# Ledger of designs, part 54: VH-VL binders against q9vpl3

Target 1, 224 residues: q9vpl3
Amino acid sequence: RGKINIQRPKAPHYERARVVAVTQPKYPELPKAKSCFKTRAERTQQQQENPYNEIIAREVRNWLDHSRLVAFFHLSSITADDIFRVRVQLHKQNLHLKSYGSKIIEQAVKNTRYEAIVPLFHSNHCIVFSPDPEKTAALLRIVRRVPQMVLLGGIVEETMLSRNQLVAYAQMPGLHAVQAQLVQTLSQAPGHLIQQLQAHQNSFVQVLDVHAKNQMNEETPKST

## First folded at step 13 (VH-VL)

Design W64
Fold by ESMFold2, look of step 13:
Structure W64 (fold): chain C 224 residues (1-224), chain A 121 residues (1-121), chain B 112 residues (1-112)
Amino acid sequence: as target 1 above (224 residues)
Amino acid sequence: EVQLVQSGAEVKKPGESLKISCKGSGYTFTSYDIGWVRQMPGKGLEWMGIISPYSGETRYSPSFQGQVTISADKSITTAYLQWSSLKASDTAMYYCARDEGIWDSYYFDLWGQGTLVTVSS
Amino acid sequence: DIVMTQTPLSSPVTLGQPASISCRSSQSLLHTDGYTYLSWLQQRPGQPPRLLIYEISNRFSGVPDRFSGSGAGTDFTLKISRVEAEDVGVYYCMQATQWPLTFGGGTKVEIK
């Protein structure tokens, strides 16, 4: 035979073993028919949910395609009354508060440059969409009274921005922000400035050359 | 392009009614509350009240409640200030100003050019 | 109502010299949210008011950096580091911490 006392070296914990043994006999194995039925029902519900998930994923894609501002937040526990008041404040500023499951977000951004956002939605979250990137400052003013919404980052004009970049963006007026970016670009690319100065110098030389040629024409003797 | 344009100066007699306007343009009108401010000749500024075109709700300063009516028509992006019966003491410059009204905090970043109302017998 | 008291009523200043305007409120302007809703407005002669400073010290877009705001609680100050000719006008403080909104009485800045 075999070794009946294989477990003989182990210290017997009769209280632990007794609980385990009693629990095991109390729950008989599932009937095959019910197990098969649950498997078929699970598959059927899975099939039904796939079309619904795709519809919602298209909704998310539509929001992403038509929103020039998207902001991602971690959402802590908040009362329904408080989130309603926040939604009203946001909606007044054409800011639209939404929440979607991570599976839906993953499906919506599949094969796009935005696949990197998926991990942000594995925990409780919310997203704010808006066609108006100039409303970023308003968004931040609204949420500063809402500690349950913690800014993680966003997308502005199809560019991913970190939290700090989005906050910096919000502090610039729309026209001033564009002008500041132009100045920063010119400062970082002194070659552009030199090229513009050289073009100006060349045009100035051309004007002087015309002037010198005109002076030579004036010196031509006139017939009396 | 972003501006508040008020209706022109008015010369009225006591007892007459008057409705002056403030038209917002170049921005989403319903995202901003509109406030009205009175400045009597040679005097400082006084808040009269504020309206949210988004909700239609109006708030009046206690000194002006019952004295004027503030309204707005968001379809033509215009706010109004009106009197049913003017008094000589209503002679003043009236300004409209806008603010997002976020959590009822206000600093009014844009002002209309003003409407001079003169009431004399 | 929160009463806003400005001093001085008139501030004649030599061009290029600093100016300082005080605003005192009858009660604290510190809101329970931790922010103070005090603003400064400028009204040049013949013009509507315009926003200079909001939330005590934040300079509004397009406002020169010679304007600065400071203060806390009930005492606030607007400073112009070097007065230019275009700074002539009346300056108002305004509080929005508590309804109704109220203005200070104004301080006229003028060039000597």
Scores: ipSAE 0.739, ipTM 0.880, lowest interface PAE 0.7, mean pLDDT 80
Fold by OpenDDE, fold request of step 14:
Structure W64 (fold): chain C 224 residues (1-224), chain A 121 residues (1-121), chain B 112 residues (1-112)
Amino acid sequence: as target 1 above (224 residues)
Amino acid sequence: EVQLVQSGAEVKKPGESLKISCKGSGYTFTSYDIGWVRQMPGKGLEWMGIISPYSGETRYSPSFQGQVTISADKSITTAYLQWSSLKASDTAMYYCARDEGIWDSYYFDLWGQGTLVTVSS
Amino acid sequence: DIVMTQTPLSSPVTLGQPASISCRSSQSLLHTDGYTYLSWLQQRPGQPPRLLIYEISNRFSGVPDRFSGSGAGTDFTLKISRVEAEDVGVYYCMQATQWPLTFGGGTKVEIK
């Protein structure tokens, strides 16, 4: 019984070899698996604009356009419960907390005056919207107790503000108070100016009078 | 102008009911809480309670719990303090005051002019 | 209840001189949120109270710079750097760290 050399199998008999050759199923060449590494370009092209993303992007634009106060926050790991609490506090102040994907934000602000905010949204973020810029102080008072929300900047009255500028803005007396102060100051300004102008003139006249009196006293010869 | 305007002075007899009001104007009423403070003649300030017009939540001082009812009508931006049965000891000045209503921070930044309640037999 | 104790009861002050009012709480006023909810109120004769200071040292809008608040834990101070005639009245500390809110007994500032 010839040891079947498994390393060098004897070629089958010619007839068997023919039958095996003819009966071998021709398996269709597996389509060369296009390496699923679709180039970033191909992925971007095939990203069928998710109609949903467009809708949300439109929503974001609407919020931006109708808000006089917009604040951007980095959002660290926060529980849903904590977010809810914050939301309630904000809502009480007519502040609206929203969170959107970075891609959605990018799409929303593309070719708009808000395009400069895109770099702020590389990580988890949230946005607070308000129709009332006077609520800036309230917003900051709420957020200061939420360490997970880090203020990045904002938009107030169509002006983009840095974090520091926004904080400074919040510390300013309300517009009405400032206006009132301005009016008061302006109303007092003419009076003060007149007083100052008159004071200088009066002082000058007094000095001249003193000088004149001193000269008169020197000219009176002491009659010895 | 941002202000709290309280109802006028009241002269009542013991056993009578009374409801005094505090109307907020010039600001978003629901964004702030309204507290009530009693000041007896020649005495200090006593916190009675507070209401959130936004949520309707009300808290009372233990000393005033069950003695008074604090309510608010946000539709007319008015808070109320009421007694079902007045006592002579209820004679005092009552102030309403606005609180910013942010978290658990309570400071009264705006005060009403006060309502003098006199209860005499 | 947190008891707020003010000293002195009466503070006669000469015009232009400083005044200091102390407020002591029976418990720490440090809230779990890290803030201390102590405020100072001024009540002029015949007027409602007015907020001066909130959260220990924050001056409320429109309050003159001569008013300052300080302190921590259980001991708090209101200072008036230069007392003016309009500063006559009763001053109250208030805690809002714990329910119920409580006021100090008041300190009467008068002009000698």
Scores: ipSAE 0.811, ipTM 0.913, lowest interface PAE 0.6, mean pLDDT 89
Fold by OpenDDE, last read:
Structure W64 (fold): chain C 224 residues (1-224), chain A 121 residues (1-121), chain B 112 residues (1-112)
Amino acid sequence: as target 1 above (224 residues)
Amino acid sequence: EVQLVQSGAEVKKPGESLKISCKGSGYTFTSYDIGWVRQMPGKGLEWMGIISPYSGETRYSPSFQGQVTISADKSITTAYLQWSSLKASDTAMYYCARDEGIWDSYYFDLWGQGTLVTVSS
Amino acid sequence: DIVMTQTPLSSPVTLGQPASISCRSSQSLLHTDGYTYLSWLQQRPGQPPRLLIYEISNRFSGVPDRFSGSGAGTDFTLKISRVEAEDVGVYYCMQATQWPLTFGGGTKVEIK
């Protein structure tokens, strides 16, 4: 009476095994819940539809549209305390330090004149906004003591400037000073032109005068 | 025009109180600090103290601590220097000067015309 | 307090000639932030002081090129390449590296 080994049942006869294999009910694969297999693209799209991101994007756009000075910085690892100190210094100068996600920036500037700034936001970044372009020098003076903030470029009076151009701009005299200088230069221009135009004639007259004097001296007979 | 305008000359007696003013115009008043500098007749410049109109923070030279009070009213873009009791030794020219107020960089880029204070019995 | 010592006390100069003023501090003026807060001021007769140089060598806006500042640590110099009549006055150095702010005693520049 062979003890039926319930742990290792003998394989059924080959013919029986074939019948069992063919008669196994093919259960339709349960439709994979669409929720479990969202493609990276679908997940990214769902994140884009976050109403919160739209609100923030509008805020960014608003800052860009109302700022006459915008500066873009790479932000290295910085402590919350240090960034707060910087923020206070900037705020005192009516400079506003903001940080936004790259995706938000992309959304905010899409199909706008600011679209060219998108490549600047692939890493950690911060933006400084100001309604006053004359604060560029103050901004740079503040940031020079913050090694974690690296100037990438900016926008001044709707013109995109490189880092070097922004530095050069900051070194320029204020608008009023420049205007004053321009007015002075323009006021002097006619005088200089006249001098230049007359320079040749005056030189010629001087030469003639010298010649005339020399001739007069030669005609004076040495009274022996 | 960017300028600091100080109050007029003062003639006082010993023991009297005095408050002189420095009004800033043509710039954002709260973005800059205001320092006070004393110049005694025929002498050099002496820093008295500084105030940040933005924060209200005030610092004094030890030699002037408790002798004067520096204050500011940002609503009228004016800084003040005051004495509770004048001494004859307070006779001097007093200047207010603007500092950029960035970090710890203190240099005075704009000066008032000065206020002459004469204390005589 | 940091004591600022200026030399000379008086500098008579001929028009068109250079002038040099020295300022020495009792301590190093190098701040912990890496900057040196030394400035030079000019006070013409009967006028308030005017900023000439800040942070050792930076000319303030509107200051003529004939003015230059140099130095490091405790020794600083203001140079006027060609003295003009309008340069007559008293010159002061000022340190702002440490509280309290302190001025030099002044150097009087006069025309011979």
Scores: ipSAE 0.826, ipTM 0.921, lowest interface PAE 0.6, mean pLDDT 89
Fold by ESMFold2, fold request of step 14:
Structure W64 (fold): chain C 224 residues (1-224), chain A 121 residues (1-121), chain B 112 residues (1-112)
Amino acid sequence: as target 1 above (224 residues)
Amino acid sequence: EVQLVQSGAEVKKPGESLKISCKGSGYTFTSYDIGWVRQMPGKGLEWMGIISPYSGETRYSPSFQGQVTISADKSITTAYLQWSSLKASDTAMYYCARDEGIWDSYYFDLWGQGTLVTVSS
Amino acid sequence: DIVMTQTPLSSPVTLGQPASISCRSSQSLLHTDGYTYLSWLQQRPGQPPRLLIYEISNRFSGVPDRFSGSGAGTDFTLKISRVEAEDVGVYYCMQATQWPLTFGGGTKVEIK
């Protein structure tokens, strides 16, 4: 079934050198004029493009593209009854619990800005998708009873957030106004510049507030 | 605008049936449970029961089990409170309120304006 | 059923002075998940109830910071640091730790 001695081409047509040292460079082999075999690389490439894996990877890409909230969790051992109850709680809030193999995740995020998430899926995990980023608070309320699900971080409006940033996002007053601000920052210069401009703006407002208070205090009589 | 709008005041005779409504607007109706609260004249608040429009499941407080029917119609985002045979003691203000019902924990962040039901001979 | 007992039944308060409302439950409201599901509601005259405080001490959106909640176990307190004319009404505690949900009897806050 599997071949015991796999034939391996060793030299290009232009070179008669025998294998002597591992440090010698190899030219890529040119196609033969007539051959009924495929190279090992071609067979491996063909096997790696299993059509079932591509269909599932498209599903993951669709979820990522159509979800304004994505949250990543490490999943510890949990009973089937408990995870079912969690799934029902989540689904009621338009939060969709999914799990995919790490190879499928790698294929789904290949050549995207989300390639950095791949290591999160080397162990037991789950992902929550939702079109509703305002449901982040509901998500956190649901999982706080589920110690088997450990929040690692997430994506809100296509912006990667750490665990602490996602928790802070969920607690902000006026979630609609915060969502509008996040969309605005994604449309502007890259995120680091936006963060520094927002920090400078907050500092400027604080300086004006302190100055206004100092002017009021300077106009009052001194007390001894 | 996110709101719960209840049907108008009712004046009924004992023995008549009645169905009052609570329409949710401006939010995903099935993400929230709807609870019904009775306030008898000059008295405090009493929980009557809760429905999940998501599952159709209802829970009644023991004092109201079998006394009223709570239902919902997801297609028109409306919950209902219904009596098959009214009593004079059903004279009260009735409120609906919503909550996400996460793990059956409730704080009810939005309330309807109330429906006054008067049952007199 | 968990019985919720509020004191005082009526709290006449001078405008601008503090008010304190107590709520006591017949059983601990600490849930097995480590959270306590105790809320405070305000009902102004002629109006439906509105949420003020949830989970003991969290102010709901739009609630002034003069309202604060505290407590643990079976004893809970709502404080208004300086009562304003708009704070007149009846205040209810409510527990959601255990079914059925129950209210306290209410505390009427009035201006003297």
Scores: ipSAE 0.732, ipTM 0.869, lowest interface PAE 0.8, mean pLDDT 80

## First folded at step 14 (VH-VL)

Design cc16
Fold by OpenDDE, look of step 16:
Structure cc16 (fold): chain C 224 residues (1-224), chain A 120 residues (1-120), chain B 112 residues (1-112)
Amino acid sequence: as target 1 above (224 residues)
Amino acid sequence: EVQLVQSGAEVKKPGESLKISCKGSGYSFTHYWIGWVRQMPGKGLEWMGIIYPSDSYTRYSPSFQGQVTISADKSITTAYLQWSSLKASDTAMYYCARIDYGEYFSFDYWGQGTLVTVSS
Amino acid sequence: DIVMTQTPLSSPVTLGQPASISCRSSQSLKHSYGNTYLSWLQQRPGQPPRLLIYKISNRFSGVPDRFSGSGAGTDFTLKISRVEAEDVGVYYCMQATQFPYTFGGGTKVEIK
């Protein structure tokens, strides 16, 4: 049975070729599927500035302006129930979980110091706000139990931090704790110095005393 | 716990002015919107307007535009609804409610309501 | 304005039986950002309204699982799987997709 040369198929007999040509179903040209992809322009036009955008943008701006801790999260297939549970936990720590549309965020931060956060909001996201930067550690502790929440970065004390920087920040002792530690260290420094100085002096005196005693013992004439 | 406490019931005559209050507690008052809703006796709920206490930005329903004034004093975490001249048709229960656009996009907490009766 | 139409006006239900309330909007409640801002509120006799469901199907805090919301576009449904005595009251749908916010006319749930 001759190997069907798929690269050079033998032309069918003329009669067969005619039959095949006539029996080939003329498929109607599929209507050029209007690309269901609304052009970026059509998407942009439909983004008519919903009067709501201004309202919600105002809220977002206010949260940003009054929060000393802001954390941005990507949400990966999280359920409403899961979000609710997390929200409750966060709320107990005075952490406020909010979710806004990307366009709303864009509008809210346009021409502001927060404009750099816009690229973080390309997918499902949430924002956690807090008036207390010391709650960063608590935030991270809570969200560690929620694998669907992926930390993207944040703002602490008006400084934008990467994910890693935010984690590092959370590990740092609070400013007051650091200050207290510094004061304690500084207060101990003079004492340590004095102790070291005294120790050296005491050692020196002891050596001298031993030397003096040895000399006195050598000078005692053996009274024959 | 989030609470909205409204002022007590009011009995007024037509033509009188009235200002009722809604005090928020248990949350950051400046970060959440307050809405006012009217419920006429035996009737449904009607949205009147909203206010953002942080900057006192207000939006009104067209039906209530110019009929009432919504205001807020963030220092005492209180929102207000006021009439310059009451009508008999203003007889209703008035509710204040908090709006969370960050999650619910709805009225999540409500005051107990203030009954306003306007009769000659 | 978006008109919200609720049916039925009254729903007498036997204890332990299911209840269903329909809400229809005059136009789609799908927001340009993809969310549908439909809420269900419960108002018990002599009490203020209470949020039950937000964004069509999400239960608010403290809301029992016997309450469920569904729907899309212009048609929405609130279901109570097993009606309890405490469920007596008026239920309202609310749209927040467009100003002004509008409520349905309410459905009174009563025990037979």
Scores: ipSAE 0.476, ipTM 0.762, lowest interface PAE 1.0, mean pLDDT 87

Design cc2
Fold by OpenDDE, look of step 17:
Structure cc2 (fold): chain C 224 residues (1-224), chain A 120 residues (1-120), chain B 112 residues (1-112)
Amino acid sequence: as target 1 above (224 residues)
Amino acid sequence: EVQLVQSGAEVKKPGESLKISCKGSGYSFTHYWIGWVRQMPGKGLEWMGIIYPSDSYTRYSPSFQGQVTISADKSITTAYLQWSSLKASDTAMYYCARIDYGETFGFDYWGQGTLVTVSS
Amino acid sequence: DIVMTQTPLSSPVTLGQPASISCRSSQSLKHSYGNTYLSWLQQRPGQPPRLLIYKISNRFSGVPDRFSGSGAGTDFTLKISRVEAEDVGVYYCMQATQFPYTFGGGTKVEIK
């Protein structure tokens, strides 16, 4: 009885081979697991232009273009109720708190002067808009009470400001106050200049008078 | 306070043209979208379209595309809905409403509605 | 179009009792940006619609705390903890996740 070579089993009889060949379960080729890794290209292509992106981007751009104060905030574990409370407070000051998707913002600011703000929107964020840059102090006062709102930076009068710069700006006296101070300083300057100019002239005259008096005293002959 | 005030009720005949208005106040009119919603008698709400008053960008529901025209005059903070030729089936209440995509992403303030009656 | 189905059609409620309205969407209302743009509107008799809830669970300004919204994906619920006489009207859910915006058929809340 020939040793059954388990490593090289004798080819079955032709008929059995046919049956085995026909009965071999053709396992459907497992659909080649389309590597869930949609190529970056496929991910980019499937970014079907969400019809909302365009319309919302339009809105974002309009807010940016008509706001003289824009502040960017990170939101850390803030509740909807807290956001609502803050929104109400801001609204009373004509400050408009908005939240947009990062992709929408990116689309809105693409190829614009605002493109530099895109890196600020990688996480949960909100934007505050205002037509009045003088409201910066009010904004900071309100958000100071909301630890969940972290100031990232802003735009004031078309200038991008860091967090620290924005805080410093809020502490500055209003433009009108500075202007008033400037006017006051300028109005006092001519008076000081005139005084200084006159002081030199007066000093010169005094020196001349003293000289004249001394000369007169020397010319008075001691009448012996 | 944000308010949308619509024009008064209209009674028209089939084939007539109509333009109804929605005036916004109490907010920056150019920064918010205006949408129109139809409500047929005893029926639900139907979205018709939206306009962005800043640049008059419009988008319509497919059901209303070509049937109506939405426009806006930002100088007087007014949006419009108009028909070139009214049909009896246009009989409905029409509402304008503000849309804020930065907060609610929906209709946050509504006009009082304009009743349009089209009868022979 | 996304079809919004509300149940029940009519909800007779006793004053002071809770009410619950269901809204189902034909597809997920979760937007690509992670938010779900479902709103609840109230329309009192003879009045325009009023926004109650936005983004599933956020109460709009001036809305009493007795109103609450919940849900996810395709199933959403509006709850009134204690119905008052002023709550009589038709309630609509609305999706704004996809154009065109679509409304539910409405649920009429009435006092028994």
Scores: ipSAE 0.862, ipTM 0.936, lowest interface PAE 0.5, mean pLDDT 88
Fold by ESMFold2, look of step 17:
Structure cc2 (fold): chain C 224 residues (1-224), chain A 120 residues (1-120), chain B 112 residues (1-112)
Amino acid sequence: as target 1 above (224 residues)
Amino acid sequence: EVQLVQSGAEVKKPGESLKISCKGSGYSFTHYWIGWVRQMPGKGLEWMGIIYPSDSYTRYSPSFQGQVTISADKSITTAYLQWSSLKASDTAMYYCARIDYGETFGFDYWGQGTLVTVSS
Amino acid sequence: DIVMTQTPLSSPVTLGQPASISCRSSQSLKHSYGNTYLSWLQQRPGQPPRLLIYKISNRFSGVPDRFSGSGAGTDFTLKISRVEAEDVGVYYCMQATQFPYTFGGGTKVEIK
């Protein structure tokens, strides 16, 4: 099935994407009538999509650069009415719900410190942007009633936080100094864990690499 | 709440220059695109181009490339459409509209329009 | 360029009755990321266009629920379940799937 990534955006296996690229027909071997229409349409569509993607990526970069709170969610099936209602509730709190294609996000964060977020966008997703990190508690309160939106993590004051770290941040009381101190402390704990994993054999590196590809080997089922 | 307010109607002669404006309010002006759309008298709508006010990046419809200039001044939350030399065929209503690629992926809010009349 | 063809050109409708407007594109409007960026706009007499429906079937803020959109691929429909006097005007479909953005020729809805 050619050009699967163009017509139906999915996170295909690396080898499938490479096979699709290799199977792109090289002219002029195809039958004139069929190859002419298909090849022309495919070339035109692909050419137009590349410049279009950069335009949208520009918008994404601007939101990232000007948001002190960014939250990433997995988005399950949800009705248009329900997502609209959630968007209105978020907007009242200066929280901006956006959705962009995963390839657009990848292009937007290329060569930035935000490249680490790319693996989060292999599945259907949405992003909440806000200039107000104090709105994290309101964000979590609103989405708690929305099981279709599953928090994956976020960025607060340019520091990446896991889901649990973001929840802990939202519960933190009081002063800016206390909030900044807590965020810094939580950010350091994952770094120490990563250092310990790197001290183990290559098997842990292999597991992390498999998870990053968003495709896993078959699980060993537990059966009666 | 979101508003786009355009400059007033213009009556011009062929060969004259013109710059019309579109002032945005009620939203973060630099986070959204502004597009320009032409409507010839008694006709439908034509997309002319877009601008991102944050960095002034522009993209034109091929039909209007080199015919107009789209610009923005983010300090006063204003986008512009300008001609260096008007033609009688430029007589039309011109709209600005906001684009949000993160939600609607299209023109969500529109200005009231600016009528440009070019006649000798 | 993607050509957008609307039918009918004019739709006289009795107050309170339904109206249906069709839009056909010269090629599929489905983007490679799975979304179809087809919008419907309303232009009342002497007014600017107004967004009604985006991404085929999503109503924009403040749009009454009597407006609905449907379709896929190259064929799309706007329905008004019960036409009111304020619905008089010209309706346009628009695609934002690729540059240049293009509009249908419009459908004039009138009360009779």
Scores: ipSAE 0.764, ipTM 0.890, lowest interface PAE 1.0, mean pLDDT 80
Fold by OpenDDE, second read of step 15:
Structure cc2 (fold): chain C 224 residues (1-224), chain A 120 residues (1-120), chain B 112 residues (1-112)
Amino acid sequence: as target 1 above (224 residues)
Amino acid sequence: EVQLVQSGAEVKKPGESLKISCKGSGYSFTHYWIGWVRQMPGKGLEWMGIIYPSDSYTRYSPSFQGQVTISADKSITTAYLQWSSLKASDTAMYYCARIDYGETFGFDYWGQGTLVTVSS
Amino acid sequence: DIVMTQTPLSSPVTLGQPASISCRSSQSLKHSYGNTYLSWLQQRPGQPPRLLIYKISNRFSGVPDRFSGSGAGTDFTLKISRVEAEDVGVYYCMQATQFPYTFGGGTKVEIK
């Protein structure tokens, strides 16, 4: 059985060669469409460090550094009027709605503790800033009425939170309420302890009293 | 309410120094930019420069670079525009205005203006 | 520098009638991030400028709905649907797409 030379296969029979030649899929040469569309990557690379971007990035960083509550939202087909209405409502609660370009945000947070937020900004987005983390519940209440604003996540007290975590946070009783509850619980603990300690003593005294009464009844001679 | 209050009108002679002020209130002064705009008598508006009060970063229009100094004191929420040596050509109304790059990308609130008159 | 050209220089208008102001830029005001940072300002006599419209078509807080902005690229328009007496003043367009920021020459709106 002659070793099939796999390195130099015998030329196929003329008829087979003709069929193979005709059946070879002519893949259309990808139109040299000079993709006039500079790939997003090319557009991003040619964005020379525009001093303008640096200026805006400075602002973004300052907001991030001085905010105790930061919430990130995706905007889905929201009108300018709708945004304005939301902004007004948020402003009444000392919540600041801002919109920055994704590249600006990226530049702003590069090599900072906030770098992890970059993946959240792939589309139309806005950021809400607040100096007060207690406003999280108010924020969520306002945004619930705006279906075009989709909560992506946020930062509360320097901790990055998922959407679900932010919702959970908003449902928690305020720190002061929790503290008050804790103080109440702690203040009741000594009282309960004292009651438990006294309960044993009181029980003992009751037993002694019963014993004393029984002895007195036995010592009363039936005067015949 | 957001307010910018500028210092009063100034009458000066050529060669004198001048520093005018713009005090911001009703907002976080350190988070917003302050810009200065010149308006010569009967003329249009000219952008002079901006400052970020948080770190006092400044940028000037080329036309005003080296001609004026913009500064800020965040402790008293005040921005300044100053001349080392006034010229008659500096006679104008000067406005400070707040810039919000997160919303308007423009001058959203303005001061009332400071009239500077430089005459011999 | 981007040159902003406004037309007309003066716009005498009858009360209740519409007014239109044009602003042209020497180059496209579209920023690399996709937004166009064109603003319209109103300056009433003896008053500081006031922001009316930002980013071409967004009304600023407190601005009446009779004011509207439109345009794209290099051509922008401010429209007043019904001119009121309080609308008398000079209107400026401003670009903030690049430094230095530049203003139009202004359009004076007057009542006939």
Scores: ipSAE 0.864, ipTM 0.938, lowest interface PAE 0.5, mean pLDDT 88

